# Designs tried in a protein design chat: VH-VL binders against Large ribosomal subunit protein uL10m (mRpL10). Part 135

Target 1, 224 residues: Large ribosomal subunit protein uL10m (mRpL10), of Drosophila melanogaster (Fruit fly) (q9vpl3)
Amino acid sequence: RGKINIQRPKAPHYERARVVAVTQPKYPELPKAKSCFKTRAERTQQQQENPYNEIIAREVRNWLDHSRLVAFFHLSSITADDIFRVRVQLHKQNLHLKSYGSKIIEQAVKNTRYEAIVPLFHSNHCIVFSPDPEKTAALLRIVRRVPQMVLLGGIVEETMLSRNQLVAYAQMPGLHAVQAQLVQTLSQAPGHLIQQLQAHQNSFVQVLDVHAKNQMNEETPKST
Key: E = the ipSAE of ESMFold2; O = the ipSAE of OpenDDE; V2 = 0.75 times the mean of E and O plus 0.25 times the DockQ between their complexes.

## First folded at step 14 (VH-VL)

Design ha127 (from ha1 with light chain N55H; framework fv_anetumab; at its last look DockQ between E and O 0.57; V2 from the best seeds 0.64)
Fold by ESMFold2-Fast, scan of step 14:
Structure ha127 (fold): chain C 224 residues (1-224), chain A 119 residues (1-119), chain B 111 residues (1-111)
Amino acid sequence: as target 1 above (224 residues)
Amino acid sequence: QVELVQSGAEVKKPGESLKISCKGSGYSFTDYWIGWVRQAPGKGLEWMGIIYPGDSDTRYSPSFQGQVTISADKSISTAYLQWSSLKASDTAMYYCARSFLYWGDFDYWGQGTLVTVSS
Amino acid sequence: DIALTQPASVSGSPGQSITISCTGTSSDIGGYNYVHWYQQHPGKAPKLMIYDVSHRPSGVSNRFSGSKSGNTASLTISGLQAEDEADYYCSSYTSYSDPFVFGGGTKLTVL
């Protein structure tokens, strides 16, 4: 308050209109009891019934359909600033970190070949998508330096891979490179690589099936 | 094989402009951050700023924000540090170094560029 | 001066073990495992010796090891050799807006 600027220009009309619009009541029709609200469980159930859930589930299916690399992570407690740091670093490598509710994931993959992944999203989780499977090495190099993110498995070229299989894949040449070697040496390396990846997919799916069955039979943990 | 090569020593007067360079070779230049570290005579290491050459995303230390400009030209794998108007207090050794992660280690360093500002 | 705290100097004889400490706060060394150590010989650029508290880059002698307890990180050099005589700097991640803070440096003398 030390300085009064008499020459200060009047604020633009659009600015005042914006402030008025922001302060307009969002809920003109007030409920009978303002303090009444749904419980956490009821809000979660309402979100599942929300038509926007199908829109978000469709977005997830779109990411799955257009990503040649999908990696699933358990996410331990992490600050907003730290996850932002990781998201920015991943984005530099065309790796897109997304987080969706478990119900949205279930809705997105229901009746698809990926339905088996649903148990992976029981606890806190996140997913990394990329159109470029060659970025698997970069992804793992970044995430190994983020202890809050634990790799669970993923999908590469529509093939489900376990954590160990993804690590192995990151160290292997791409299919195109292997095919180029076949031209050079007349070897069967591309066929052997494809067979190996398919075998790994079968092993990963089998592990997920066993894990899902074991979860249904597991005793309630009492040490958290 | 991985190498960062910096431009030669500079002797300048206060008020002059200066642009020094750091050229990377033997690796994918656009996949690593390039940081700039200052070391005043007889003093320790002080971080100035960092740039990601792939998209020119640049961050500065609060102490150097507005005092220097960091840039990169990915077509020639070269990062730059520049001053519009040098001060005597800018006399120091300047190092560039690469880091794969924004929060990571500097695994390779340039040889350093000595900048002397006097008179 | 908000630099990480290191002793100005440390000394040892060939074959001995020495330890250099690096003390910060809960917002840097205490909050993250992103502590790195650099060796600098007179007139030369720094060289990475340890990253992420205790990991050695390829080509760094196993005589160099790192550890952390609370807000203090430590660099230990075993089987001390004349060539280890140098300045040693620690660094830590702090925040997105200011990701690097360095220690003031420790001069190691051998013999």
Scores: ipSAE 0.820, ipTM 0.919, lowest interface PAE 0.7, mean pLDDT 81
Fold by OpenDDE, look of step 15:
Structure ha127 (fold): chain C 224 residues (1-224), chain A 119 residues (1-119), chain B 111 residues (1-111)
Amino acid sequence: as target 1 above (224 residues)
Amino acid sequence: QVELVQSGAEVKKPGESLKISCKGSGYSFTDYWIGWVRQAPGKGLEWMGIIYPGDSDTRYSPSFQGQVTISADKSISTAYLQWSSLKASDTAMYYCARSFLYWGDFDYWGQGTLVTVSS
Amino acid sequence: DIALTQPASVSGSPGQSITISCTGTSSDIGGYNYVHWYQQHPGKAPKLMIYDVSHRPSGVSNRFSGSKSGNTASLTISGLQAEDEADYYCSSYTSYSDPFVFGGGTKLTVL
């Protein structure tokens, strides 16, 4: 009985080899540990399949419809802690910081007057909403201290503004202040007009008086 | 012009209660934080706490937590710092100061209130 | 109590430039760009001189400048004048739970 060479076992008979090959348990390949870090693209794709996307889109629309101030920001390398800190400060000023996926934004603004904002959402972004357009100055003051937030533009009183326009808007005196100034200016106008009208009348009377006096002097016969 | 005006100097005995005030003017009182800073005689500045008068959000330094109470009355644009029971170690100058941001600078300061606690 | 570290005293002659250092940790000065400097004359309230490391408030002389490297912030006063004699304090944001910390202060003497 030939010594079974344990180191080089004789190849089994063809039929046996076939049976062994067919009966070998195929273990499913262990799923390659997908990196826990989903790419932005993967995250976006997952968001599309979420039945809640419509709900979120409605939320976005509601924010847009009820906000008189909307500002769009690019976020660059900001930590969660930083965002939280900024959010709290903004909230104190009745400014609401939100972040949404680009697809959600697209869905939210599709076939609406806000459709023009879609190109702003190609990168990491956040939106600040406020019912008070007078808080624009406060918003800019806060975000100026946050280098990671870059202003892209905004909507104020249903008007889309560029970054520069928004900055300019923030520098303008409040509507009430302007109105007060206007009222003050208008209140002074009638007084000035009356003064001018009276001045002309007075001058006319003076001229007439001089004329009358001259006529009287011509009629006085030189009593020789 | 922005101004913070504090209450006058106080002389107290140990165990007595005290409430000092800081009145803001020339700005929207509810839109800024008011901080309190202690300075013991010949010592440095110590942050005690801060309040947002708009919603009365109040934060304390760990060292002063439970030792003092900070409050504000937005109707009269006034912030308060109070002790329930003074100690000799509370002898110091107390400053109120304004900050726009929770992490921000104190841009305007009160003139200070000297509190002397002696037996 | 965790305080920022400042030299106790610094001196300089009129016209010279001096620098006051403020050293913290990675959790305060090293972690944020929210370092502020205050000037305090004897018997007076502190005055803000620099905010956010290097920004100067309106009305503050351009002789005052601020910088930061690592965990150390610096206040530089150029063209030293007699009026600059005062105590200087640095401050930094630290955390949400304990937002403010001051340095120990530096006495500046103009010789």
Scores: ipSAE 0.768, ipTM 0.891, lowest interface PAE 0.8, mean pLDDT 87
Fold by ESMFold2, look of step 16:
Structure ha127 (fold): chain C 224 residues (1-224), chain A 119 residues (1-119), chain B 111 residues (1-111)
Amino acid sequence: as target 1 above (224 residues)
Amino acid sequence: QVELVQSGAEVKKPGESLKISCKGSGYSFTDYWIGWVRQAPGKGLEWMGIIYPGDSDTRYSPSFQGQVTISADKSISTAYLQWSSLKASDTAMYYCARSFLYWGDFDYWGQGTLVTVSS
Amino acid sequence: DIALTQPASVSGSPGQSITISCTGTSSDIGGYNYVHWYQQHPGKAPKLMIYDVSHRPSGVSNRFSGSKSGNTASLTISGLQAEDEADYYCSSYTSYSDPFVFGGGTKLTVL
């Protein structure tokens, strides 16, 4: 049952490629000024412009734009029932398990800072999205008990993190615990306060420098 | 710390209704499954069903489906096990227990509620 | 109903090591590493001793260990003590529609 792939940004409720005219014969249009032969490059370009790929790529961009936590996993062989139970459990924690083709991921992150993630999708994979970065600990607690999902890394608050960095992030005290610790620190003498603020600032800068270095290393091709 | 406290022992007659409770404290009640486990006198453990109080997602063992109702009131951190019409064969100890995962272990158990059904 | 098979009883003297078996199928113990062990003293609630085949919760003595081979899981208690006398149950995940199955239980007697 073939359908004509219509190159439109807006989706009509009916197929626009079909013109139903009961009073008029339906004639196939003769190709006007268009060659019957296409080069390999033109056929590849036509395949690359599949409108379903762009719609799904926009979905991926929407998830990336609205998720403060994104985690990438290698996915080993798993039955449909087993991945379903994991998806249900994750959803209860506002964690959204998705899988997309590597071509669609590449299209979605093209010309963005996230282009560095494309090599992660060489093999079978899945992605977990969440608006709640505090759910990182819950995510790791769940997937520790799912051997088919192997953590590769993630994005937290727009910062690329390696596997080990994401695990370390999940072990940090919550915002409330950090706030309580800061209040206790601010009750100390002024000189000690300045030193503690400087230490926090230096530690934060070092974490950002490590993330920037890791992002550069992930973008650098390996020499053979 | 984490505690599951069940309602007291019950003595009932066949045909009566009953609702027993399990109150959780010391943890995020809506983030854990609560399972119900039956132990008939001198017998082993039988799982009956499980509920996720956060969204009321409820699953029953095929052996108990239609025989009991499992529910929860997350506003008071309490799960329930209910019979509309008790049978003498319902005489047993009933435990509630929590699990973080649907496929996981029951890491904390209530003290049990003894239900005795006799004429 | 299909249940996990455990021996009805096991005996050992203080200081000895004993092993309790739990045999299922390729659909539960053979197919998953979600095998758990519970200890139950008379009149008390069960207590988790081992989860995911071999992991000990905090506060459980390292005298308790677990393993699995094929469709059979094993709980091993080394250095047997009088307070180890109890009933022991294994459990396993089986399927999404029927996620839990328990073994019939094993009464451990310390001689």
Scores: ipSAE 0.779, ipTM 0.899, lowest interface PAE 0.8, mean pLDDT 81
ESMFold2, look of step 15: ipSAE 0.756; ipTM 0.888
ESMFold2 (binder alone), look of step 15: mean pLDDT 91; pTM 0.935
ESMFold2 (binder alone), look of step 16: mean pLDDT 92; pTM 0.936
OpenDDE, look of step 16: ipSAE 0.552; ipTM 0.785

Design ha136 (from ha1 with light chain T94S; framework fv_anetumab; at its last look DockQ between E and O 0.01; V2 from the best seeds 0.00; counts 0 for: pae E 16.2 > 2, placed apart)
Fold by ESMFold2, look of step 15:
Structure ha136 (fold): chain C 224 residues (1-224), chain A 119 residues (1-119), chain B 111 residues (1-111)
Amino acid sequence: as target 1 above (224 residues)
Amino acid sequence: QVELVQSGAEVKKPGESLKISCKGSGYSFTDYWIGWVRQAPGKGLEWMGIIYPGDSDTRYSPSFQGQVTISADKSISTAYLQWSSLKASDTAMYYCARSFLYWGDFDYWGQGTLVTVSS
Amino acid sequence: DIALTQPASVSGSPGQSITISCTGTSSDIGGYNYVHWYQQHPGKAPKLMIYDVSNRPSGVSNRFSGSKSGNTASLTISGLQAEDEADYYCSSYSSYSDPFVFGGGTKLTVL
């Protein structure tokens, strides 16, 4: 909404115009080109031609540079009220929910270590940014109540993590040495990071299995 | 054409209240942050705070938290900076400026509002 | 307490090239590419001259250029002219002073 309204122009106006159009008389015929309505294709094409594309890409780069935690989600059909409630819950935990076009994401991460994230944006998506990697557990607790948001993976402390790796990271609070070793192991080579993370899934499961056995023998930390 | 027009100069006494304005035109006012920047006489620029008029999200510099109130009325494309009780140290030039990001460049600036607080 | 460091003044003759430095830390100039430069003539509002280290807004002369190396950003003015006499401020995103930090300003004198 706020800092990224250029990517989502006229969304409230579109919703209002849709309600009005449903109540209108059938005579006379409505114009073919309504100023209050834009299709997804029209918004995508205008965004590609929009002089603000570099400004929006700069916003994405700034979020990536400021965030020690980034999480990527597929976004299924959800009401505006429900996504707003989720955004408010996330914001209270210093977790910032954003959405950007795939071309803008590609432009934003070009020539950066994050080029591998572009394939994640083939469909409807959202991204959560935070400066605080300790909020990963809080993020997942909030999102588990939102079946329309499906976790795809993330970035923690500049390291790409798969979905399962991010979930495991969230379950290991206070085990800094184990978490540091996991992050170091996952940061093995540049390029194609999603493919590399999936290829190392068995080594990650082994680390999680050791951690899960330790968790069964010890109490969880108290919530902050 | 992007323009930020500020209210006129003010001469006040310590303890008085004041609200100065910054009206934006020529762009989508609700899509940009409006920042307030102070320049004391003969001194450099220092930022005070910023507001996103689209949802009234407001951030303050720690030095100015609780010292001023930043607000906006998006229906008239206007941002405000206000004091409940002015001090002599509030004598300065006050600029508004817009930014796309809360951490971005200030690409357009208002003409400034000179506030003089003296007994 | 944390501010970007600029020289208090610089001077040059017409036609010379002049460089104004702006030194910060890894929490601002060194870690991010959000360094901006502003020109302020006496009695006037600041004007954006360079954004994101090296980009010129439309309408800014190509005599103005920006760069950075490590924790130091630089504004270079080629072919110095009398109208370039002004105060110049750098600013940057700062993770320490989120979101902004300004330099103290540099007075450029054209001799």
Scores: ipSAE 0.000, ipTM 0.422, lowest interface PAE 16.2, mean pLDDT 75
Fold by ESMFold2-Fast, scan of step 14:
Structure ha136 (fold): chain C 224 residues (1-224), chain A 119 residues (1-119), chain B 111 residues (1-111)
Amino acid sequence: as target 1 above (224 residues)
Amino acid sequence: QVELVQSGAEVKKPGESLKISCKGSGYSFTDYWIGWVRQAPGKGLEWMGIIYPGDSDTRYSPSFQGQVTISADKSISTAYLQWSSLKASDTAMYYCARSFLYWGDFDYWGQGTLVTVSS
Amino acid sequence: DIALTQPASVSGSPGQSITISCTGTSSDIGGYNYVHWYQQHPGKAPKLMIYDVSNRPSGVSNRFSGSKSGNTASLTISGLQAEDEADYYCSSYSSYSDPFVFGGGTKLTVL
């Protein structure tokens, strides 16, 4: 542009006013007692610590109470844009990706059946919640294409499952009720199977006893 | 068997409206994105936009935002691509294709709909 | 404008191996492992040949393989056959606003 003074001098340029306002230096307010007081950020965090944690812990308990599928993931470095992309895709399948601090998780699961999960959250993590356990297959299909998310385990129908058990659950054919029954079977202690095996052994012993008694009866007539 | 079937070829004049279709079958239509890809005569592939039929979430390429409208009717497992006023430069082959992921591959493609716009 | 750069044409003889390159930036090919390859025969719809850099869909010949180094992805076809003569397109995720960026396409001729 070779021309100057085309714009009316008495009417300030809006964009120029905006640039000046934005580029003006802003200095943080000095602490009231610099040597004796914590930084403003530290004081604010401490003041909000308990109420904030209580509110979010209740949110976590609400998610646990209303979710029939909960999956735990280790989360490697990922950009805000990429995690947003993953959240949107998961939401399409009624899967809700959430991130909470380890002490909030501990507070939420304290004195519950799930207290054992706390060690999983000492590193970067995230949790996926869903009211629909049929979405486990969709969840795993999505997450296998997100290398930053590594499945650790989960909870299906209030039952703790390892990574391998969740993968097995996702691959099961059949009605929802049949899949739920199989979850119970997969989570049962080995003691139940031993009890079943012992019952079969006892039945076999009874058959042998009956056979022995029949042979003794056969020999009785020889004396007469 | 997964299949995407597109509507037949169209011959139109500039200024006319047009709506072409893509019908999915053999899979859960509401669990996959449907993308639209344009190929001008003798040219390469250009992504136009994509829709998730389950909630009608629709995204457009910056080059095609405001140029076309993408919609879907999940009751009949059909996605649509629509022009309010065609131009000669809209002459192209139009493909629909499905993707499970927003960042994923197009694993199944429709056969294509040829749109010719001439006076 | 075409965001991913492919050679306009490549040629090979039956039984040989050829490689088609696809070059982008650190924001697409260099930043993600979401690179896909499509084969298109004249008058036909594209067919997925490779997804996520190096994975083959069921039904795709093991003669097709994919790789990536820095900002360049490559499609390699070994044991070249006459039916491989087609146009090949690469595609990459770039951003939320442009999730399907295509290359300009490469015409493969089998001599």
Scores: ipSAE 0.821, ipTM 0.927, lowest interface PAE 0.7, mean pLDDT 82
Fold by OpenDDE, look of step 15:
Structure ha136 (fold): chain C 224 residues (1-224), chain A 119 residues (1-119), chain B 111 residues (1-111)
Amino acid sequence: as target 1 above (224 residues)
Amino acid sequence: QVELVQSGAEVKKPGESLKISCKGSGYSFTDYWIGWVRQAPGKGLEWMGIIYPGDSDTRYSPSFQGQVTISADKSISTAYLQWSSLKASDTAMYYCARSFLYWGDFDYWGQGTLVTVSS
Amino acid sequence: DIALTQPASVSGSPGQSITISCTGTSSDIGGYNYVHWYQQHPGKAPKLMIYDVSNRPSGVSNRFSGSKSGNTASLTISGLQAEDEADYYCSSYSSYSDPFVFGGGTKLTVL
């Protein structure tokens, strides 16, 4: 039985962490004597008023606007050294790993097309940015080997994708190949449509001909 | 098809310098790591070091640090392993191998270069 | 020297299932899922058989499987064949010493 490091318990899986967080009894905070230590609320308020947060928020926005690939990850218990190793590997593939506070993200995406990503940032998270959507496969290949990074979803070519959709996208032949296939398929569509339209017209003409023939037969007086 | 082709066998004397090569083909040479692995006769595999040709980031095993030089020329998709002064103990098979990740698996291997150092 | 420990030799009869163990520490096998297995025939370069504990590369037989428990990784070969006779090496990422550490190798003999 591996010695459970009681000093640094492995962060539970995201789902478990969520359940634990929801099931934790909210004990009324005892009026903490104004200890010399700024309350969490005071620290949070001070963070809100920090001009530095605005600068960082602008940076985040800049990354979002200039990236064609954005991937969102839950980050479980990981050492700084391990993160650094992953970062280096990602960087070599022109993938940029960043981590921001949830408040900063909220501020950055407020009143933008990216506002829908805010719910993804309830826990420890990291974001990978890239100008190249073709690097999606490389990204997934790298992060699949990092159990501490759980893919939540992403944005590719301004389209928000679920985890599964992102995985599917990575398995597709290069965007250009897919586009070429699409163009081919679309180029064939008019031909099929014309055939279908002509088939209906031909059938209609046949029905009309039969009707006309039947009317002519009724008008021929039986010459008794 | 991905292929790593190494230079031919070398016979040298102690004190001589040597540079062996590994040429990659069939893939983007700058997007993968190239590692060097030593195997002495009848012995196991030893990791020597690794280089990322894209930016020449090079890392060595502590056992080989300062003993060898790993380099790459991305213009010709070639990695190198070099000795300034060979020892008899350097007699071994040397393999180059490709890895996508720094800590990853070696998925493709060269055929190996036999280096014999004898007085 | 941080080394992964493998048995020196393992033997089995055709059709049998054999397992090769690779034991490390919490700084390598126990800490990461970056365990790989290589097959090496005499006079040939190593071949990747398993990567990241349990994944098979394309072209590798489904008779080869990998697993990990604690600080020990295992390679299992089912339906042993004569062609499986080779040296097998495990490797792992290590945080304390060499980025890559190899095991001592295991000679598999098919009886």
Scores: ipSAE 0.512, ipTM 0.767, lowest interface PAE 1.4, mean pLDDT 85
ESMFold2 (binder alone), look of step 15: mean pLDDT 92; pTM 0.935

